# VHH binders against ATP-dependent (S)-NAD(P)H-hydrate dehydratase: the designs that were tried, part 4

Target 1, 310 residues: ATP-dependent (S)-NAD(P)H-hydrate dehydratase, of Phaeodactylum tricornutum (b7fxe8)
Amino acid sequence: MKTWNDGKTIAIERCVLPLDASLHKGSSGRVGVLGGSARYTGAPYYAAMASLQAGADLAFVFCAQEATLPIKSYSPELMVAPVYSASDFDPVRLVDDMVNEIGDMLPKLHCLVVGPGLGRCPLVMKAVARVLELARSQQLHLVLDADALYMMSLPVYRSSLKGYDRLVLTPNVVEYQRLFPKSEDNNGESMEDASDEELAAATIVRKGAEDRIIVDQRQVMSCGEEGGLKRSGGIGDVLAGTLGTFTSWHAILLDREAVSTEDLPLSCWTACCAVKRATKRAFDDKRRAMTAPDVLHHLGQALDEMTRED
Key: E = the ipSAE of ESMFold2; O = the ipSAE of OpenDDE; V2 = 0.75 times the mean of E and O plus 0.25 times the DockQ between their complexes.

## First folded at step 1 (VHH)

Design f03 (framework vhh_8fcz_2; at its last look DockQ between E and O 0.01; V2 from the best seeds 0.00; counts 0 for: pae E 21.9 > 2, unsure alone 64.1 < 65, placed apart)
Fold by ESMFold2-Fast, scan of step 1:
Structure f03 (fold): chain B 310 residues (1-310), chain A 124 residues (1-124)
Amino acid sequence: as target 1 above (310 residues)
Amino acid sequence: QVQLVESGGGLVQPGGSLRLSCAASGFTFSSYSMNWVRQPPGKGLEWVSGISSSGSTITYADSVEGRFTIIRDNDKKMVYLQMTSLKTEDTAVYYCARDEYPLFYSDEGSMDVEGQGTQVTVSS
């Protein structure tokens, strides 16, 4: 499948949660975003807002103390909690406190997006690795982007998610090569990594002009929707957050026994189509001036258009 | 296992005082906002007071404002309700309750865990 029209019938049936006014708040998706450092407050904001604009009911941001006030100032719709401080003097307490605080929230989430604005502090990464292991033990859907992909390129963290099939990774071409260094050029051929067993169960969204959905070393789908002629900062974060919503809906539909775990790649493909369509609408409106907030503004409209019946 | 255990209820005369205690176990107490709610005889649950995880934000129902004080001790994993100038209308079973989402205090704060309750009777 290349464009939304190629797969929309089955995608609407299997990946889109129906609108239902009888549901209480939180029933249409609860997305966590673990990221945000003093240097990078925009990335977790874009991811969290994208999840809400895509149709999730609640978005929770877990971030550095130093990032909390800036993120809260961007939107009152976001629930934002500090889970660590760059000024903490006890490295053991930092790791344990962060894991315990986030750990209590994991049962309340349908998906945890990890990485936007996270940074690469070794103690923070150690805490995040323990959170990922805890999330896996609870069968929580995970979307790993940005600095979380960097963590998965490190041998010390990679094996903790071996065999986990509720896992989505969102590398660009450069990040993909870091994750799968033995993978070669795949122009028009199957995307294979013959040596990597740790991430074989994951759904990989390899970002580009055409987004490729890769499962067990094979490209199973692609999104060829036109996104526009400008690269803008934050669009990758918008995709991560949109994936958060669609993976949350997959989790809800799995619990209802309406779909299987094998439908996760289709959910990822649907999110890619939504973001590309939102980006095209934003680019047509703003041209060279397009920024990530413009894509956010068009995300709900793009999704409504995609899912409407005639 | 998450558990909340209330104590301190009893029979008190109008104008009297009582201090309710709630002991928490089985979760990271310092990450959750805590509430006191009550159920008067033959009526539904009524929210009384709330305190944020750090203790920095405290709220009260209009009916108890100025008479009740909510306090928390994160080191001891305790939340308290100091009640003064008690009225017959304060007669109820009092429950300690945890907010559904840890670390977050929201306008639609729903409670996911309540204790067993402690009976407060204000009568001569």
Scores: ipSAE 0.013, ipTM 0.479, lowest interface PAE 7.0, mean pLDDT 85
Fold by ESMFold2, look of step 2:
Structure f03 (fold): chain B 310 residues (1-310), chain A 124 residues (1-124)
Amino acid sequence: as target 1 above (310 residues)
Amino acid sequence: QVQLVESGGGLVQPGGSLRLSCAASGFTFSSYSMNWVRQPPGKGLEWVSGISSSGSTITYADSVEGRFTIIRDNDKKMVYLQMTSLKTEDTAVYYCARDEYPLFYSDEGSMDVEGQGTQVTVSS
């Protein structure tokens, strides 16, 4: 599958949660975003807003205290929660405090998106690793991007997610090479016959001009939708948040026994198509002036057009 | 119908102790964080303390930290505030409140105040 038209029938059937007036608030996806630091406040905002624009009912942001007011001021729709303070933290208590703050909310989520604007403070990463383990123990779907991918490149953190199949990673080409240094050679042949078992069950969205969906180091799908001729900062965060919504819908459909775990790659492919189409619409409208907010503006309409019956 | 019934207030001398209770009914108690909020004479509401739905996260206002202890009992649907080393500045009507957004916002953000409160008077 290369473009939306190639796969829309099966994707609508297995990946799109139907609109239904009889549903109550929160039934169409509850996405948490763990990210945002004193220095980086925009990335978690883009991810959380993309989740809402793609169709999630609720989006939560778990961030540094210093990021709370900026993110709340960007949009009143977001439920923003401080989980640590960069300027006034106790290094003895930070890890336990973060885990406690976030842990109470995990059972209320369908998906946790981790990484946008998170930063690389070692104590924060230790706390995030504990949160990931807790999320896994509850079978919560995870989307890891940005600094969470950096964490997965470190052996001490990578092993905690061994074999987890409710896991989506979103590396660009450089991040992918860091995560899987022996996955490809220059001649197109493998240097080794054996696969790395740790992340074999994860769905990998390798971002690029063509987004590639990879499981167990084999490409199973690709999204070749035309996006736009301008690279804009923040589109990766929009994709992470859109994936948050589609993985939430996947989790809901799994609970209804309407789909199987083998459908998670298709959900990720669908999200990639949505973001590429939204980017194309934004680019056609704004050209050189396009920014990530323009992509957010078009995301809902792009998805509506993708799922509309003739 | 959400109902929060505060009790245990009274008159106490500075340095004394008091234990407030809050009985909850009409909602899924174990799904909400709970707070104590107070209203001093002639002033607005001040957040005092909060406790997460599981009881694993506890927070206090700077003015009461080290002197007050918040406790919850999900089986009995109760929350308590153990107050020690009381000061005249602690004189207020104390309310129990649930928070739809537990511990994610500053005090006085999005809190429900449903009860009548219980008067605490600290006077020499």
Scores: ipSAE 0.000, ipTM 0.108, lowest interface PAE 21.9, mean pLDDT 82
Fold by OpenDDE, look of step 2:
Structure f03 (fold): chain B 310 residues (1-310), chain A 124 residues (1-124)
Amino acid sequence: as target 1 above (310 residues)
Amino acid sequence: QVQLVESGGGLVQPGGSLRLSCAASGFTFSSYSMNWVRQPPGKGLEWVSGISSSGSTITYADSVEGRFTIIRDNDKKMVYLQMTSLKTEDTAVYYCARDEYPLFYSDEGSMDVEGQGTQVTVSS
């Protein structure tokens, strides 16, 4: 499968949660975004909003206290929760407090997106590592992006998710090389002798001009949808959030025994197609002036067109 | 213009001690958290320690906890790193870096490494 039309039928059946007016709020997906620091507020917003635009009912943002007001000012539709303070904190208690605050919410989520605007503070990373362990223990779907991918490049954190199959990584070319230095050559071509045991169970969305879906170090799908001629900042965050929705739907469908874990790559592929189509629409509309908000604006329409019956 | 000048590096044997100094100028020193970061040979920047603007909050990387001590003097616009029980793996160029927030980042792109650094070599 390369284009949406190639896999539309099976993707709608296996990856798209049906609309139902009788459902309660939250039943169509609850997505958490763990990110947002005193320095970074846009990335978690894009991810969280993308999840809503893609069709999730609720989006939570776990962020630094200093990021709460900015993020809330971007949109009132997000539930923003401060989980630590960058300006006023106890270094001894920060990790435990952060873990407890986020930990209490994990059972209410279908997916946790980790990384957008997270930063690379060692104390925060320690807390996030514990949150990931808790999430894993609860079999929560995880999407790791941006600074979370950096965490996974560190040996001390990489092993914590060994064998976890409800994990999606979204590296760009550079990040992928960092995570898997023997997997691709300088031209981004897959090498056959690459091996990695620690993250082998993860679904990898290698971002690029053509997004590649990789499982167990093997490319299983690619997204050949046209995505426009401009790559603007924030598009990766939009993809991360969109993946949050589709992984949430996967979790819901899995609980219904309607799908299997093997369908997760297809969910990821579908998300990629949606974001590419949204980007194409945004680009056609604004051309060189296109930015991430434009992609967000077109995401809902793109998905609607993808999923409507002819 | 912002200036950070590191000094105090040198060659020491394992188990030895060094005291690094960083002289800051060109900004309101007391408004910034200060960090020590290091770059081992062939590796990227690694966060070592941080101290808040007031000095009330101090943090260390796990690899140096219990061995290194960070101190600042706001009157003199200085930050120090007392290193003890040095190991071969501590060999690196050490830099001081400022941060607007009390939390310290190990992100190479987020650190304002503006000085030339000071070489620390631990070898038998």
Scores: ipSAE 0.015, ipTM 0.373, lowest interface PAE 7.2, mean pLDDT 88
ESMFold2 (binder alone), look of step 2: mean pLDDT 79; pTM 0.796

Design f04 (framework vhh_8fcz_2)
Fold by ESMFold2-Fast, scan of step 1:
Structure f04 (fold): chain B 310 residues (1-310), chain A 125 residues (1-125)
Amino acid sequence: as target 1 above (310 residues)
Amino acid sequence: QVQLVESGGGLVQPGGSLRLSCAASGFTFSDYYMNWVRQPPGKGLEWVSGISGSGGSTTYADSVEGRFTIIRDNDKKMVYLQMTSLKTEDTAVYYCAREPYSLEELFYGSGFDYEGQGTQVTVSS
């Protein structure tokens, strides 16, 4: 599949939750976003808001205490929970308290997006690794972006999600090379892509002018929807949050026995099409002035148009 | 017009040192994260190091941690990469790249807002 029109019939059938007046608040997707350090508050905000604009009805942000007030100030719709403080210097208490605080909420989520604005504090990463293991044990869908992809490139964390098929990774070209470095001979020439058994079960969304959906090192789909001619910050965060919604919907449909685990790549492809179409609409509206909030504004409209009956 | 001009590359023996420089113009330099990214022969782009607008925060790839130091001089609009204990594996074209908000946006995008022409570093005996 290249464009939305090439795959929309099966994607609407298998990846989109129907609008239903009988559903209560929370039943159309509950997305957690684990990220947001004192310095990086915009990224988890964009991810969480994108999940709501895409059609999830609840978004929870788990972040640094110091990030909590700034993130709350961006939108009153977001539920924001401080899970650690930069002022805490007891490493055992910091890690255990953070894991317990997040762990209590995991059963209430359909998807956890990890990484936007997370930072690279070693103690925070240690706590996040324990959260990822706990999420896996509960069969919770995971979307790993940004600093969570950095964690997965580290030998100490790389094997923790081996064989987990409810896992989405969202690397750009640079991040993809860190996750899957190529081998070289004595002359410095690349020979073959490095094999990585640990990530073989994951669905990989490699971002670019065309977003490529990869499973076990094989491209299974691509999104060739035209975005805009302007690149702006925060659009990657919008994609992560939109993936949070579509993976939540996959979790809900999987629980209803309406789809299989093999439909997760199609859900990711649908999210990519939605973000590209929203970006095109935002660019047409604002041209050179386009920013991530403009993409957020158009996301719900783009999805409505994508899913309307002709 | 935004411009980034790298210099300082060259041929060096294993265990040697080099200092790369990047001269920036056309924007408020102190408002932006600056990064070094490299491309080894036959491989994709690899992020190396980043520095906050104030210079108060620095981050490094695991492969260079403890060997490379990123520094900036906001008055001169320069960012530097001090490389020590160079290895054959450090052979690459090194690019200076501007990040508008944070290191995360470097990783989220399909590239960089602006990058220079690069400077070649070859580590060989």
Scores: ipSAE 0.000, ipTM 0.129, lowest interface PAE 18.8, mean pLDDT 80

Design f05 (framework vhh_8fcz_2)
Fold by ESMFold2-Fast, scan of step 1:
Structure f05 (fold): chain B 310 residues (1-310), chain A 125 residues (1-125)
Amino acid sequence: as target 1 above (310 residues)
Amino acid sequence: QVQLVESGGGLVQPGGSLRLSCAASGFTFSSYAMNWVRQPPGKGLEWVSGISWSGGSTTYADSVEGRFTIIRDNDKKMVYLQMTSLKTEDTAVYYCAKTSPYDLLEYFTGSLDYEGQGTQVTVSS
């Protein structure tokens, strides 16, 4: 299936959380976003706001202390938690404190999105790797984007998520080739110890003009929705956050025994359709001037239109 | 292979001065931000100072601002730390560190690689 109309009936049934009469906060999804170094504050903001605009109740941002005030200034709706500081560089304390701070919050989340604006500090990556291990042990859904994909391209981190089927990776073409260097598109050359088998259980969202949903090296779905003529910076972050909401809904529905783990790729496909439709609406409104905030503005309306037939 | 060789440490009295040097090889030095970090006896690493790839921007930890100056010479592939008004709490092994290989335009934001063996600075009366 390539367009929303091809799969909307089954997607609404299996991927969209039913609207409850309850006004209880947290019942429609709690998404964490782990990212936001001092320099890259926009990316975690776009991801967290996209999760809220897509229908999650609560969004938490785990970031550098130095990123906290800028992110809070973008929106008062976000719950922003500083988890490390760049100014005091104690490797043992930084890793342990960061892991403990985030670890305390993991049981309260339905999904953790990791990578938007994260940066590549080796000590922060060590802490993130420990957080990913904790998340897996708690069966928490994970969406890995941006710098978290870079981490998964490193042999030292790749094996920790082997066999984890509540895992979504969101590579573009370049990132995909780094993750799967033995793929046909990469001329089959690889000198890495890591095998493609280590990520075989994950759902891969390969971003492009057509988003491809891949499981165990097989394309199972694609999203060919028209997204408009402009590929604006930050739309990838909007997709990561939207995936955070749909994977949270999958976690909730899975816990209710209403769906199976095999429905995760369909949830990812639905998120892709939502973002492409929001992007098309934003492009029609703003044309060449379209930016990521415009896509955010249209995301809720796009999802409402997508699900009205239910 | 990236190699960073620190030198210039030694024993100095409180209030004294030292200049630390770091000789870099194995990477395109002028494309990376450089940092100094230190490890006091029995404690973890503390970030001290950073300098952008061009030398146009510098940053310092609050504890050393006004006392230390970070400088680089891209032609010689050297980074220096000029230390003045040294205090006993500045006693540490000092390490030269580059930023992540994937962030070639970055000054220090918490992204470091530790590569050198360090140089010992002892401030004692």
Scores: ipSAE 0.000, ipTM 0.116, lowest interface PAE 19.9, mean pLDDT 81

Design f06 (framework vhh_8fcz_2)
Fold by ESMFold2-Fast, scan of step 1:
Structure f06 (fold): chain B 310 residues (1-310), chain A 124 residues (1-124)
Amino acid sequence: as target 1 above (310 residues)
Amino acid sequence: QVQLVESGGGLVQPGGSLRLSCAASGFTFSTYAMNWVRQPPGKGLEWVSGISYSGGSTTYADSVEGRFTIIRDNDKKMVYLQMTSLKTEDTAVYYCARGYDWLSEYLPSTYDYEGQGTQVTVSS
């Protein structure tokens, strides 16, 4: 399946949560975004707003105290929670407080997106690793992007998610090679006999001109939708947030016994198609002036057109 | 240990005003949504109002919309409910509650009831 038309019938059936006006707020997806450091406030904003524009009901951002005001200034729709401060001098207290604040919220989420704007502070990574373990214990869907992918490249953190099948990783080609250094990726397939046991159960979304959906180092699907000619780093954050919505919908549909765990790759492929179509629309509208907010603006319409039965 | 201490209740005449206060301790107040819920005599718990982490978003039950205002002060770790145009139907024990589903459906397991509540009686 290369384009949305190739797989739309099964994708609409299995990956798209039906519109239902009788559902209460929060019923159509509650997405958390864990990221946002003092230096990188745009990435978690783009991810959180993308989840709302894609159709999630609620988006929560867990970030540095220093990132809180900038993120709230971008949109009042986001529920923004400071969970650590760069000025905290007690390493144990920082980790425990951060884990407790986020941990209390985890039962209320359908998906946690981790990594956009997170940074690489060792203490913050320790707290995030513990949050990932809690999320796993609660069977919470996880989308790991950006600095969370860096964490998964480190042996000390990689093993914490061994065998976890409600896990989505979103590497670009360079990040993919760091996660799977012996993968021979010509056409999205590994030629090695031995699988990576730590991440074998995860769904990998390898980003590029063609987005490749990979499970256990084997390409199972690809998205060849045209995304437009201008490049922007913020579009990766939009994809992470859109995946947050589609993995939330997968979680809801799993709970309803309407789909299986094996449908998660199809949900990821659908999110890729939505973002590529939104990007093409934004590029056609704005050309050289296109930025990530323009992609956000087109995401809802792109999804609406994709999911119409006619 | 999470503690929520409500105060400010009392007897008030119909059409009157009252301000409820809730003092929070034992958690990072600025990272939690806060709610006011009430229990009228002989009825179950009713969600009244909710406020986001920063105070930037508020929501109200239809029965109190336009009459009640929820406010928070993160520096003082306080949440308030300003009640105006009080009706006999507003008679209840009022509780402040920490929770995450503040925008919609009330789920009792979502909230902490650490305080004893504060009684509001609207009568002539």
Scores: ipSAE 0.000, ipTM 0.156, lowest interface PAE 17.2, mean pLDDT 82

Design f07 (framework vhh_8fcz_2)
Fold by ESMFold2-Fast, scan of step 1:
Structure f07 (fold): chain B 310 residues (1-310), chain A 125 residues (1-125)
Amino acid sequence: as target 1 above (310 residues)
Amino acid sequence: QVQLVESGGGLVQPGGSLRLSCAASGFTFSSYWMNWVRQPPGKGLEWVSGINSGGGSTTYADSVEGRFTIIRDNDKKMVYLQMTSLKTEDTAVYYCAKEVTYTFSGDYTYEFDYEGQGTQVTVSS
């Protein structure tokens, strides 16, 4: 499948949560975004807002204390929780406090998006690794982007998600090569050393001119929707957040026994189509002036048009 | 100003071979990934292949893996695409394009500096 028209019938049935007047707030998805360092506040904002614009009911941002006020200033719709401070002088306390704060919220989420604006502080990465293990133990859907993909390129963090099939990774071409280096033709020892085996159960969204949906190193579908010529900072964060909504909907539909675990790649493909269509619409509107907020403003309309006959 | 000049296209029969060339100027060529992208008649842009700044790492679209080879010569500021076993589906205008990069957030950005005319590849009997 390359374009929305190729797969829209099955995607609407299996990946789009039906509009229902009986649903209350929180029933259409609760997305957490774990990211936002003192230096990088825009990325978690774009991801969290994208999840809301795509149709999630609630978006929570777990970030540095220093990032909290800037993110809240971007939108009052976001529920922003400081989970660590850059000023914390006790490394053990920082890690434990961060894990406990986020861990308390995990049962209330349908998906956790990790990485947008997270940074690469070693103590923060240790806390995030423990959060990922907790999320896995609770069967929580995970979307790993940006700095979380950097973590997965590190041997010390990679193995904790081995075999986890409720996991989406969103690498670009460079990140993909770091995550999945080709094994040399050599003896049978290479299978235990092949880091690509650790993430074989994950759904990979390899970003590009065509977004490719890959499972166990095999492309299962691609999104060839036209996104326009301009690429702006923050659009990858918009994709991560949109994936947060569609993976949340997959979690909800799984719980209703309406879909299978094998439908997760289709959910990812649907999110890619929505973002490409929103980007094309934003590009047609703004041309060279297009920015990530313009894509956000068109995301809801793009999804509405995708799921309606009109 | 970034300038990319593509050449080497033409008419070829299915199963044939062509080598495309791209001459780059206006930027520090050896510091950037280079890519080939194509636009088939009536379709949008499709990424084909990429090569890292030093030339030691290459990536390919699944549709061309094993058939195309991307090479660069940093001294000459050239990128090449060696195409073999050409199919009718490979018919497109081919553009040389600068980098796929991370942004501040790990965001996926393409800087497509293919403002040239490209080079037409037509695969037919």
Scores: ipSAE 0.000, ipTM 0.154, lowest interface PAE 15.0, mean pLDDT 81

Design f08 (framework vhh_8fcz_2)
Fold by ESMFold2-Fast, scan of step 1:
Structure f08 (fold): chain B 310 residues (1-310), chain A 125 residues (1-125)
Amino acid sequence: as target 1 above (310 residues)
Amino acid sequence: QVQLVESGGGLVQPGGSLRLSCAASGFTFSNYAMNWVRQPPGKGLEWVSGISGSGGYTTYADSVEGRFTIIRDNDKKMVYLQMTSLKTEDTAVYYCARTYEYTWRGETYVTMDVEGQGTQVTVSS
């Protein structure tokens, strides 16, 4: 098991955006969250708020028009952009309008988190697939969670991200198995599946009691921080948003030539440590009553503690 | 205080049988679906089987269907995996995992976590 103390020196140096540079240039990260159907408004809210609490300057939520008012009512701090409507009667216009609206914003982002509350509407998934292709063409960091992981289990969507190394996937154990199906000959021959090659460049954050950082099916790091004794829902959304901030910082540091693409797994590990420590603080405060909002409220304090030299 | 403790693994000959047990504590057991997941040496995690909170519905991976049976005892807070016709390919560390589904502010969340140290199953002559 690896704890924050095992890697904090190099993680602070390579994964944490310097405060002075952020102050002078007016940007400590701009995170987009693509998700939030009419029925699922909490997940994108938790992800977007987690990115702000972790230290991003701006959080944008791209969601269904019907989700817009509920999400805005949770926090006025979020920039909420309706990008499709369930009441739209023209399917071709829905896809094109959604892609154009999100596409116009992509150059303003350092990271796009996709999946929290997204749902599985075929037209929405078609639009999201086109957005992922645009994001890749612009070298935008991507964090795929929840329903976006379902999309990546489908061959029609998976191949578009082959070889993309600015990609983070956040599966739980079941989702990990769907992403990396195994094929083995009954005569003892191993067969390579196209899926093994397609996502080999991605950084995988496999969630669990111990979070495992995996690249090309090899565990490179793990986060064994004690989170808390309660397993609460919404914490996965908090992790996705926190990853949004740390991958945004990785994008900024890459642009400054301060780090390499090979530092992305360390950034993901740092985000996992932050969420586990926030969960521990929230659990110590609330015990059995702990919920995801409690973790979110302790995220800033956990990061302050983690990054202070004093 | 969610805790899952696996037991019952061991060395068995091909074609043999084993029964794995998972003791749960720290949550209302009957409200959650339970699963068995395994990790063969040098490989990733593979989902094996699932059972609904009531025990009324079960599912199995194609590789084990017809050979394995998942059972639960809600009064004892136990989930079991009865394994028959074991093959060398079944060699793995077996973990018990809880499916967590809840609704918060109109949203439904689903997660599954592997909690314990697991129990080693080795199928070899």
Scores: ipSAE 0.000, ipTM 0.105, lowest interface PAE 20.7, mean pLDDT 80

